# Ledger of designs, part 32: VHH binders against o67189

Target 1, 350 residues: o67189
Amino acid sequence: METTIFQFQKTFFTKPPKERVFVLHGEEQYLIRTFLSKLKEKYGENYTVLWGDEISEEEFYTALSETSIFGGSKEKAVVIYNFGDFLKKLGRKKKEKERLIKVLRNVKSNYVFIVYDAKLQKQELSSEPLKSVASFGGIVVANRLSKERIKQLVLKKFKEKGINVENDALEYLLQLTGYNLMELKLEVEKLIDYASEKKILTLDEVKRVAFSVSENVNVFEFVDLLLLKDYEKALKVLDSLISFGIHPLQIMKILSSYALKLYTLKRLEEKGEDLNKAMESVGIKNNFLKMKFKSYLKANSKEDLKNLILSLQRIDAFSKLYFQDTVQLLRDFLTSRLEREVVKNTSHGG
Below, E stands for the ipSAE of ESMFold2; O stands for the ipSAE of OpenDDE; V2 stands for 0.75 times the mean of E and O plus 0.25 times the DockQ between their complexes.

## First folded at step 15 (VHH; framework vhh_7uia_1)

Design y4 (at its last look DockQ between E and O 0.57; V2 from the best seeds 0.59)
Fold by ESMFold2, look of step 15:
Structure y4 (fold): chain B 350 residues (1-350), chain A 120 residues (1-120)
Amino acid sequence: as target 1 above (350 residues)
Amino acid sequence: QLQLVETGGGLVKPGGSLRLSCVVSGFTFSDYEMSWVRQAPGKELEWVSDITRSGDYTYYEDSVKGRFTISTDNAKNTLYLQMSSLKPEDTAVYYCARDDLWEGTPFDYWGQGTQVTVSS
């Protein structure tokens, strides 16, 4: 079966299909993420995420195995990211692909969602195992939303807040973000806060405030909150990132990169280096980003940054060596830091 | 308990008019963003129009601007789509939907749809 994401959403949440295995792909990744968010809400603790680049063949097949009839377990929604990397682990052995297809065909009680981060080409969909999944399961495509609809959604959000945005500023913002709704949501909310008093946005103001690295916008929000020690909000954003399918290793990579840059900047300041030149030396050249890094430096001592780097290294090591849940390790880290901030704030007594 | 029931479809000649109605029960529709969407045979679902929660602002797909008008009757929990200057390209099943793409809940609930056929 081949269907669109909205048609599938309507059917799945009203009259669940008999088919149990689905491939989700498409140009409009936001729609896949909102579908998965609704799926997570429905399944709660029975919503399971597998990372094809991290899990072994046997762990994968165990996770897909049916619960015994007498186990009492409710159906699960199993969401698989990076399935292509899992396929690389199988190699080109025909018997291993046949085993995979057999396991997928025989999923009876759970739902399995194989999620791709791009639109698959027809040749990819015609290759095993996806060809077989199309036969006994379904292929769900999230086609691109029109640029006109995205433009109107952004205009509506500014209008709801009484903000007059210049046409050139709006077009710049849309082009900067590539009409990406996840990135636009972040940037529009920042621009609304910026313009809350003035109620007008010019092109120059959008250029100063808006920032885009297309795949990483929501991760940068998390990193910003963590580095400014807003651990409560950081925890909420972390949960959102995971529910939208952001890989935990991407989060770790960006956070570690920022922490190392900040530590380097502290050491360059100790050597007497000019801060703006030091920032350029570690690749920070945009004025908005320079402003953010200055705020991070103000909020964090050299010892804070050293301890952060060590904590991130331990989280990475425990995730890789002991197969600990990277997301839970990040949550535990943030929770511990939140408790430390509460103790510090209450110790002054007055 | 949540229901969205579309009515008012039918066969109409090119240039004709129809008014679609969507009666909502199980929630107060003015607390949510509502949309009209359509699907022509063999084609993808197409957004047609939406209206803000307050009812103060309306938005339209370019192909229907000036021909279609979305409106509400809050006392009756009813959403309307007035369609004028109908073209064969408007032939589709029309749905009303509770839809808030910006907040991450696109097409949360749909009606069963009503058929609009524009043919000579």
Scores: ipSAE 0.561, ipTM 0.816, lowest interface PAE 1.5, mean pLDDT 84
Fold by OpenDDE, look of step 15:
Structure y4 (fold): chain B 350 residues (1-350), chain A 120 residues (1-120)
Amino acid sequence: as target 1 above (350 residues)
Amino acid sequence: QLQLVETGGGLVKPGGSLRLSCVVSGFTFSDYEMSWVRQAPGKELEWVSDITRSGDYTYYEDSVKGRFTISTDNAKNTLYLQMSSLKPEDTAVYYCARDDLWEGTPFDYWGQGTQVTVSS
């Protein structure tokens, strides 16, 4: 039986569970993040993050080992991201899965949290190794909050700051963010900064301020800047994201997805297809996103997008195969692009 | 040590009223938003009401609007939920909770709960 994230949180921090391995999944990733933040605070240096797509099997098992290389039997919290990718790496070999299950089952001192960035399907939960994990550990689900609750949260925040938001403006903000709490939080804070105390925010104001460059940590902002070829600002935002604790591979994932979609769209355009239909075919249905993607397409040639994809693939390869610092690779990439842009501008302006 | 203790629950007839209290220790209301949540048997935790840090604004679930009133007494470090026109559907264990979802600490502390039963 699945436990909700709230119930789990209460139990975990008040009466530590005997189980040691937990799967965290759900539609509301914000709640998982907030939980993990608390976990990190509690464990400090004993909080370890593993990325399933970048670590070797041996490294993975070593990390889960009860034996500390550094001496001292301090309890650790091990958080595993991209576990699915790790499983893919293990392949379909029964022995490998059995080994994994055995290792997880034998965790006694440490807590292990397997985190999924989406709600798992029943089939996934009923398949090995998650099926086994459910038997000796726990499955935790973060269910989506109601739209009404999210709306109220946003309204409450504005009111606390003495800001009145027009109904249309609020609805726009909510729709624009897709009721994503992480995005809403960023945009609301931005709007609060924009608005002084006791101000009224209009729809026009929200449209102007929303998704603008800010000090807020936003992966999508980074991607936006990169795709619009504002590399200088992109670098700054990247640093902020890293400081916030966003893993570079997550950034890469989003960026790669966008790049691939854009490349596809560019190709479809060349074939004479309707752009709006094409966007929908690649999963872009939101009008705001359509607008953004149109901007990206204007800013990038097919060749640019191809080169971007290749660069991202290289970064991914260097990160995964050679265990290079993904952040540095991203910085290098951006710096290189920035330098090229400067050279182009000097050549045409002189 | 942070502690929340709910009281005031009981058996009441439909249309009746109850007042729940939550005594808080270990922190101050002005620093956190406070909420009432409830859980009926076999159902998920349901948000009922919350009050802002300043106490100036209150919010309610649609099903309890006009019937329930959340309030605080800062001097007593006590959260209240005045319930009126109670319905059988309101039967649940009621919990007070420190709830600051916006700040990344949703329901990070809550009490043991108090049982409310509405039955004819």
Scores: ipSAE 0.638, ipTM 0.827, lowest interface PAE 0.7, mean pLDDT 86
ESMFold2 (binder alone), look of step 15: mean pLDDT 78; pTM 0.789

Design y5 (at its last look DockQ between E and O 0.48; V2 from the best seeds 0.00; counts 0 for: DG spot H54)
Fold by ESMFold2, look of step 15:
Structure y5 (fold): chain B 350 residues (1-350), chain A 120 residues (1-120)
Amino acid sequence: as target 1 above (350 residues)
Amino acid sequence: QLQLVETGGGLVKPGGSLRLSCVVSGFTFSDYEMSWVRQAPGKELEWVSDISRDGSYTYYEDSVKGRFTISTDNAKNTLYLQMSSLKPEDTAVYYCARDDLWEGTPFDYWGQGTQVTVSS
């Protein structure tokens, strides 16, 4: 069955379906994130994440067959990211693809959510195994939110603080962020603070305030230091960025982007792909960036990058699910890395 | 145990009026933002109106502005939508929802809905 994510959310959390396997995809990734956040709240310890690029075929099938050992509950929610990469591991082995479809068809005690980070095209949905999942499970689409809805939400937030925003200023803000709610939350809260006394926002003021949040160049210095494992200097630059008002979300976005690209490059190198070709495939095309990424690859093992990505996901989850301070979580991460390097160096013996 | 129950729908001629009610149980009503949403057959969910936790700020989709009024009665844990000057385009199932898209809990809970039909 194909359904929208809001209708699926309503049904799933009130009268759970008999189907057990679902594909989540769509233009509005924010809605997938909020659905998964609610799912995690419901399942707690029985919420399990699998990364298709990191788990073996047998580990995958074992995880789908397992029952929870925590809390006594039998039912789990199994969330699968990077399923396309898992499918690449299967290759063109017809028997292995048939085995995968059989396993997915026979999931009985758990719910399985195959999560895509984009909207799937018709041809992708008509390919196995997704064609079969549409038959015995479900396809859930997160459609783009109405631009009018997003506009009214932003307007509501300004009006709740008694702030009158000029029409052109509002339109500029919406265009600047691409109607992205995560970015809008950042910019709107900053603009509210800016306008707290005067109670009006003009186009020029939005251009000045929104522009000042985008200090991306200094964020790249932090990312460079972290990836080259200069954790002491990275900590100092982080503190400077925060004191100058750089939002930790911007830091997390850029660092996560680089970490994911580097991990992808490690994977492509293992498959024997030419490094320059691999770099172009992840959007690294100019020679300066190629040199920097070569140095990052030299400084970081695949395990280093995996651990970094997991740490960043943990920081993001804790800041959003447990309302913990993202900046402090980043500091704790860097401090832990620095302490481990100091311990290694002092135990080195010279 | 969380429940939202919509009532007050029905068949109404163009230009008529209806009052929808939504009785909420299982959570403290005044702690959450509430919305009315609607879905016409074969169409996507459409946001209609929302109200702040304290009831002091209300917002409406352009197509219903001036015709619909959202309100609350915290003592009865009830959300209302007073609809007037109804048009055939207002025909839909109407849902009340605990809904805070901004805070990351869009349509957190909503009920089975109540049918509003404007025709003839």
Scores: ipSAE 0.522, ipTM 0.795, lowest interface PAE 1.5, mean pLDDT 82
Fold by OpenDDE, look of step 15:
Structure y5 (fold): chain B 350 residues (1-350), chain A 120 residues (1-120)
Amino acid sequence: as target 1 above (350 residues)
Amino acid sequence: QLQLVETGGGLVKPGGSLRLSCVVSGFTFSDYEMSWVRQAPGKELEWVSDISRDGSYTYYEDSVKGRFTISTDNAKNTLYLQMSSLKPEDTAVYYCARDDLWEGTPFDYWGQGTQVTVSS
């Protein structure tokens, strides 16, 4: 029997369930992410994320083991993303699936959350190993919120900021984002920032500011902060992204893309090309995005961008070749940059 | 300890009125948005109404607009739902909840609920 995410959340945090393994799926991924955020807050250092496409079988089983190599048996929350990819890795061998099921069934002290980024089909839920998991664990579903609820949420946010949005503008925004709360949140925040002292947003304004919705829309905040050299805040946002289940490789992909585009733009600028045309040539057509990229270009020298690209390449290499934790590598990168900035500021202020 | 306690439910005839109350302890209304939600037998949880942190704005689902009124008494730490022109389809368990969905904390606390039954 499936439990809704809200009911599950209530029960989980008030009366911890006896079951230890849960599958989280649904159409409304935002709700799953919010739950996971709360989970992370509760467990802190004992919150572990596994990526099924990156982790080896041995590492996976080790992570689920009840024995802490570090002494004290503290209850852990283990979140598993891309579980389907992990299953593919295990192959069609019945023995491997049985082993997996056995391991999951024997989880006693830790909580395991298998997170899917979409609503699972009945066939998937009826197939091993999820069928077995459903028998000794729980299936949690995040159903789609009503359009009315989402609309009201957006309206409320604008009103709180003293902004009136035209009805057609609101409808456009809602349709553009497909009522995806994660995307809406990002776009609304952008619009709020755009409006600044303006109290009215028109359809034309929304069209100018809002751009194509991507599943990785939340990554853009991180990239923005990083490129503007707010490394401290970038670190915080990175943690948030990871908590929300954003894959580190996705972050890297977007960041690399931006870095390469910026580097290209710097080179073109040096050659005397028109910046607006140059931006369009690298796929930047939205005026809002153009504005952002202009700010990035101001904040970064050609050398800075080159170094960024090299650093990203290194991170990628270390992740792929040496199977190092991409998140930690990103953290290290940001920390190192932060330290450099602090040193620069102290040397110029003295 | 955070607690929400709903009261005021009962049996009412179609066209009748009820006033639900939710007493909150452990936090202040001004810090959170509050919502009423309901669940009918065999149906999913349905959002009914919410009120802004400062009480300045109220929102309603379409099916209850013009019939239901959400309000707060901050001095009493109490959330209210005035229901009028009740219909059989309004029959449900009604829950009050702390709900900051935009901030990433949707229905993080809610009460045990109060039964509302509309029947001739």
Scores: ipSAE 0.630, ipTM 0.826, lowest interface PAE 0.7, mean pLDDT 86
ESMFold2 (binder alone), look of step 15: mean pLDDT 78; pTM 0.794

Design y6 (at its last look DockQ between E and O 0.02; V2 from the best seeds 0.00; counts 0 for: pae E 22.5 > 2, framework grips, placed apart)
Fold by ESMFold2, look of step 15:
Structure y6 (fold): chain B 350 residues (1-350), chain A 120 residues (1-120)
Amino acid sequence: as target 1 above (350 residues)
Amino acid sequence: QLQLVETGGGLVKPGGSLRLSCVVSGFTFSDYEMSWVRQAPGKELEWVSDISRSGDYTYYEDSVKGRFTISTDNAKNTLYLQMSSLKPEDTAVYYCARDDSSEGTPFDYWGQGTQVTVSS
């Protein structure tokens, strides 16, 4: 049989198929890994991994055996990686390929999963032993899902937990992640946990809880460059953030938060407070973040931070009160700072 | 306490090589599978490579097979991605991520990323 990994996963754990040998391949390796993770959870100590580049033919065939040490059999899940390397070990000996096919055909109590780390081409699937496996077992493909299918999967996940998601919140989440299944899986699980008591998700709540890992890194990279005064690179990253669809208010919020924390830390440090304790008081508890904030404090005087805060406040006010484009205001700010640095450097060097 | 820190990115010409490093802390490195994930500007997140808990088994997306090698150094709690024969299409921010599929939450922790730019 031939089926998709999503359909296969849905049926395998509720109504196991009669077939016992499956080939898993596809573009979406994450889906294969999630299936195998659930398989490992189900089978526990009866989950066995074989590495085709490491095992002998005898070890391979013994592992597929139905026998147990006490004469009884408990169903096992046997997962085979690097099967192509095992096939290379067999070479072109037709007798050994026939033996392999016979063993695979005769698996009765166990499940065998032949896992490929790529999508197999038609010519590969049409060659032995996979051609025979397609006949007596199954070929399971993990293709990339369409945007419509991804939308339906996300909606179904929320419905299964009784969570009502506002339409604009759902669309925001899909656009934020770029319909990326790996990122969506992570964000949907977080949102389900967040909404477990309320059973509703509004746009504002999704904006507060969900984020693209790329959005966090890109905004963090922008903030890092700006605070370390690399205004030229900061301008380039800003353009990338906007092209990716990151909302200017998110950029302003994160940057303003960092600037205020740094200013507060600067004041506490000048008053003799322990810097580690001061950082924890403003919510910076992670050692990596502490190291980054120490770098920002070194690069910025108290007056630098005050002026940054004032500039951010002016940008916020102009965008809200005078309907000015927030992105352009940020760009103008960075351009002005870059021009000031150029004048300073040439004046000192001249 | 839990941290994943990527380094080693930079600008490289097509055909060049880079080695990315990910130093981890706050968890027992050998208890988890580790992954590299990347995102080009304006593009989807794309899984790149995994390494088993033991470090003995590796997995790659098809576009990087034979060009990238994932490895670990347990003594230094460091994950590596050796990249060779780099192409402009490899330009992305590269993240290391912890994969705890046994708990049903793949990629449960991410690093901050390191930029790789392939251009001349």
Scores: ipSAE 0.000, ipTM 0.100, lowest interface PAE 22.5, mean pLDDT 78
Fold by OpenDDE, look of step 15:
Structure y6 (fold): chain B 350 residues (1-350), chain A 120 residues (1-120)
Amino acid sequence: as target 1 above (350 residues)
Amino acid sequence: QLQLVETGGGLVKPGGSLRLSCVVSGFTFSDYEMSWVRQAPGKELEWVSDISRSGDYTYYEDSVKGRFTISTDNAKNTLYLQMSSLKPEDTAVYYCARDDSSEGTPFDYWGQGTQVTVSS
């Protein structure tokens, strides 16, 4: 039976399930992590993590056995990461898969959570051993949340702390984070800390606190400068952000989100759609952001935006796949753009 | 498995012509906007051209307007880029890419690229 992570979480902590083996997968990994965090809190020392790419077959089976070397009659929670890699180690032999399935089926005292870092495809779920696991265990899915649902979650979090957030401020926060739950969590926590003595958060306050290390250093300023093609100043601000300890991935996330939205808006404009409606369709509801995005659209052609997206994708790929320095890649990008602009200006002025 | 395979690149003199092809497998390219992107040595990726799903709408980078023509053959599931009046500055690796921007994933699949060198 397939259940949502929310339903599963509720049930698991209130009425423990009879099933002992669960597969956790989905687009919203944050939700899975949240569940696992709670699980860890509940089980404490009896919370065990296995890495499928690092563990031997024998160790794996031992860890899942009722007579675990860790001794004790206490129920354990076993979390398995990189299960796919483990399966690869087992090979394509039917006998090995059957052994695995048998071991998983015979888990009685412990809970086993097989965690995937992405949404599994139907084919994967219909193949052994997951097919069998689905029959005697449970499949838990963390589906992507709607923007509205995310908004409600954020609002709820603030309300729980007795904080009221202006609508424009909330929209600003959501847009800056690209509705990323992990980022939202961090920013919301920051804002809650900031508002410890305040009952209302304004747009100005959120602008000052969100994605900022100091009053003078803001990621948003960097993004604004970049999108308005002030590359020289953007470089300076980037250096400042890095010096203050802003994580480059955070910068990239915001840039990517904005670039994609702008590209979408540009396409919609070409189709003759109303810009205001278009902005709302991509989640831009805040008047301040609408104004900014209008400026960005004026400053950037469709070609510019396509190139920006390509560059950002490249930076992301090089950072993730080749472990290159994201900051340096960003600097190189900005420098390249600056040089191009200088050449254009000199060619048109002559 | 989704695959894009570019062909047709090579060495050509300034003023010459080349025709690039991109054969698509694993999906129907008529369901997507298709694009050509190029990367010159030491330079950033540059969008060159795109074509609408129906093939009735084409866009070009300013520097290639009037010289390049993007087209499709649905029967062959192939994207083309006819290049004429080639210039040294057109030297680059040329990639075909699928644009799934409607799903928020522009340029989600790429070919391996084909080298175009324009030199006297």
Scores: ipSAE 0.237, ipTM 0.687, lowest interface PAE 1.7, mean pLDDT 85
ESMFold2 (binder alone), look of step 15: mean pLDDT 79; pTM 0.792

## First folded at step 17 (VHH; framework vhh_7uia_1)

Design z1 (at its last look DockQ between E and O 0.53; V2 from the best seeds 0.00; counts 0 for: pae E 2.3 > 2)
Fold by OpenDDE, look of step 17:
Structure z1 (fold): chain B 350 residues (1-350), chain A 120 residues (1-120)
Amino acid sequence: as target 1 above (350 residues)
Amino acid sequence: QLQLVETGGGLVKPGGSLRLSCVVSGFTFSDYQMAWVRQAPGKELEWVSDISRSGDYTYYEDSVKGRFTISTDNAKNTLYLQMSSLKPEDTAVYYCARDDFWEGTPFDYWGQGTQVTVSS
């Protein structure tokens, strides 16, 4: 009998289950990840991750062994990724599978979570060793939420940010992401960053900003590349964006926003402020964005960011005051940066 | 310690009203989105309603729209669900939950639940 991830999560943290081995699978990986995050928080140092593609059979069994040499064995949570790969390593030998099943069955003090990155098929679940695991452990499934629920969640998030989204735009976004929460979350955050308060997001805007699984060019890819100082790729992406019909001023707006935030963060960091708090103070609350911004901060010095801001301001000024081609100015900027980078690398490699 | 405690459940006739309360301790409402979730016997957990951190925005499942009202009292750290025009189909254990979906904590904390029974 399968249990939904929400039901399992609720029960697991309130009334610990008797079962010790659980299989986590499903279409909605976001829910599994969030569960695991909570699990990690709960167990702290006693949270262990095994990678089935990296671990040897012996190491695997050792890791699952509850033989505590030291009397005070704290309950551990063992999370196993890429279990399928591990099974492949074990081969088709019945004896090996039996051994595995026996080991898993004998888990008494620890919790073991076998995590799959997709929804398992019925055939997979009915095959050994998962069939056996289902008998003495639990199968947990993270199903997709209803389309309506997901739609509401998205709308809620936009509204919280004072953003109105056209119906067509919303539908496009939902379809683009296939109602996948992880993807949707990412795209929504991007759109939020793109949009100002009380702004209406149109279909065209969403098309330009949101990541398309299809060959659609994403503005944020450009920003990411630029901030990570991959200027060569940034140039390529820029050209693609322009060809796609994205207005260069939109790109500039996003870049400027990010650059300013980064510069602010850098300054705050220098003052000894907590980076996480600082990020929140500049409106970066999403963990994914936090991660990205951390990477940008690592990639850029305060001086780099300052120069970036100044450059962007110049481009803006030249575009608006002198009616120069914004795209060309951006290209020039990137080319200049690329040249400098190449020179720097050649000077250090020699 | 983080705790959610639901109250207000009971037996009510069809068409009746109940008001559920969820008292929260250990965190501040303004920091998280809150939700009501229900589970009928033999059925899966069903989302009922959400309220934004600010309390300015409320969302409902289609089946309860127009009948249920979610609200918060920040001063009391209490979440409410006003239920009206109750139907037998509303019979379930109702849970309050912290539901900060976008922050990576969907339904990360639950209360013990309160039983709502709608029967003639």
Scores: ipSAE 0.698, ipTM 0.882, lowest interface PAE 0.8, mean pLDDT 87
Fold by ESMFold2, look of step 17:
Structure z1 (fold): chain B 350 residues (1-350), chain A 120 residues (1-120)
Amino acid sequence: as target 1 above (350 residues)
Amino acid sequence: QLQLVETGGGLVKPGGSLRLSCVVSGFTFSDYQMAWVRQAPGKELEWVSDISRSGDYTYYEDSVKGRFTISTDNAKNTLYLQMSSLKPEDTAVYYCARDDFWEGTPFDYWGQGTQVTVSS
């Protein structure tokens, strides 16, 4: 039936329930993401993600079907994002909702987690199909943690790293992020890295570092780290983005767009074009973005950018042709780049 | 085999004291933050207290601050909760939990709990 995310997590991983279909929703999306991260660790290759906005009805029902009868197959965890978009494809017809409910009720060997990116209203939970899921499965809510609790979690993290954060700096950070734990995790980690030598964080420093994050989406942080060749941090941010439910296609699109623009800018620069005009010609008109792209151009040769573009094209092709996990292909790419940087720094033998 | 085993619960009069213990195995105790969480009958789980990996930083829910003390013995892989000035409102099942909130999964492992009952 209905329970909180912490109560559900406590029970699910110790004594799995007989119910097989669960709806996860709530204001505290961080807790849903961490639950799903633990679920992914438990199920490994048997952890499957479905995007309701991308799949057909037949693909959806096929993915929920039981595993092979001819041999043993391990229990799977099927995680469904964008279920509302899938429901729109079904329309408001009663018979289509009844079919969906029957399929969900008949899941017997796998677990199915329907994940919402917001807290559902009581009207939504009382409507089909979720009303029926509450009956034969469960509704799991991740309520917002108190502001005091969030403040203590953040302060404890800084103190464990030996960093003294000024009270006004801490309050500014909390207000800036709206006490959002997903954003706080990323910003706190960046601030810890920033303060690693001096061990103190002032209000001015938090405004400088956190202000940049609030103006950019977390995907752009990943792209920035990759293009500045900080592959170790890029790998950590990539894992965080995926655990937060960011679609890997969006990561690929933004990274490919930036790589193509940079390669074009290298060509124009070699022809003697004015760099500011060249940037405007590829759609970079914001002064902040111009500054960032100048940094990327300085860090990457034309050959670096060509190789990056080719690698991204191969990742996209392998994802489509062999149904390989795009995230793993990206991770392998970054790991290879990191290993090559380590070899360059340590391989001088004479 | 990861195990968290709580002991030390029982029946106590208002104003009394108890010391809860949680012995853990299957992971390096000092690598994780630890917490005490409680659940009164029919109520939601409530964070009681947290302690940092080093043991140097402790945090308490307002209702128990000044009455409860969390501590660790890393050599024995044991978490403690010293409970004093107990009130009927403290009646609950008390759980030991591993809390890797920022680096992993918050409250990813729990014990079976120990019952604390405060009544006249």
Scores: ipSAE 0.468, ipTM 0.794, lowest interface PAE 2.3, mean pLDDT 83
ESMFold2 (binder alone), look of step 17: mean pLDDT 79; pTM 0.803

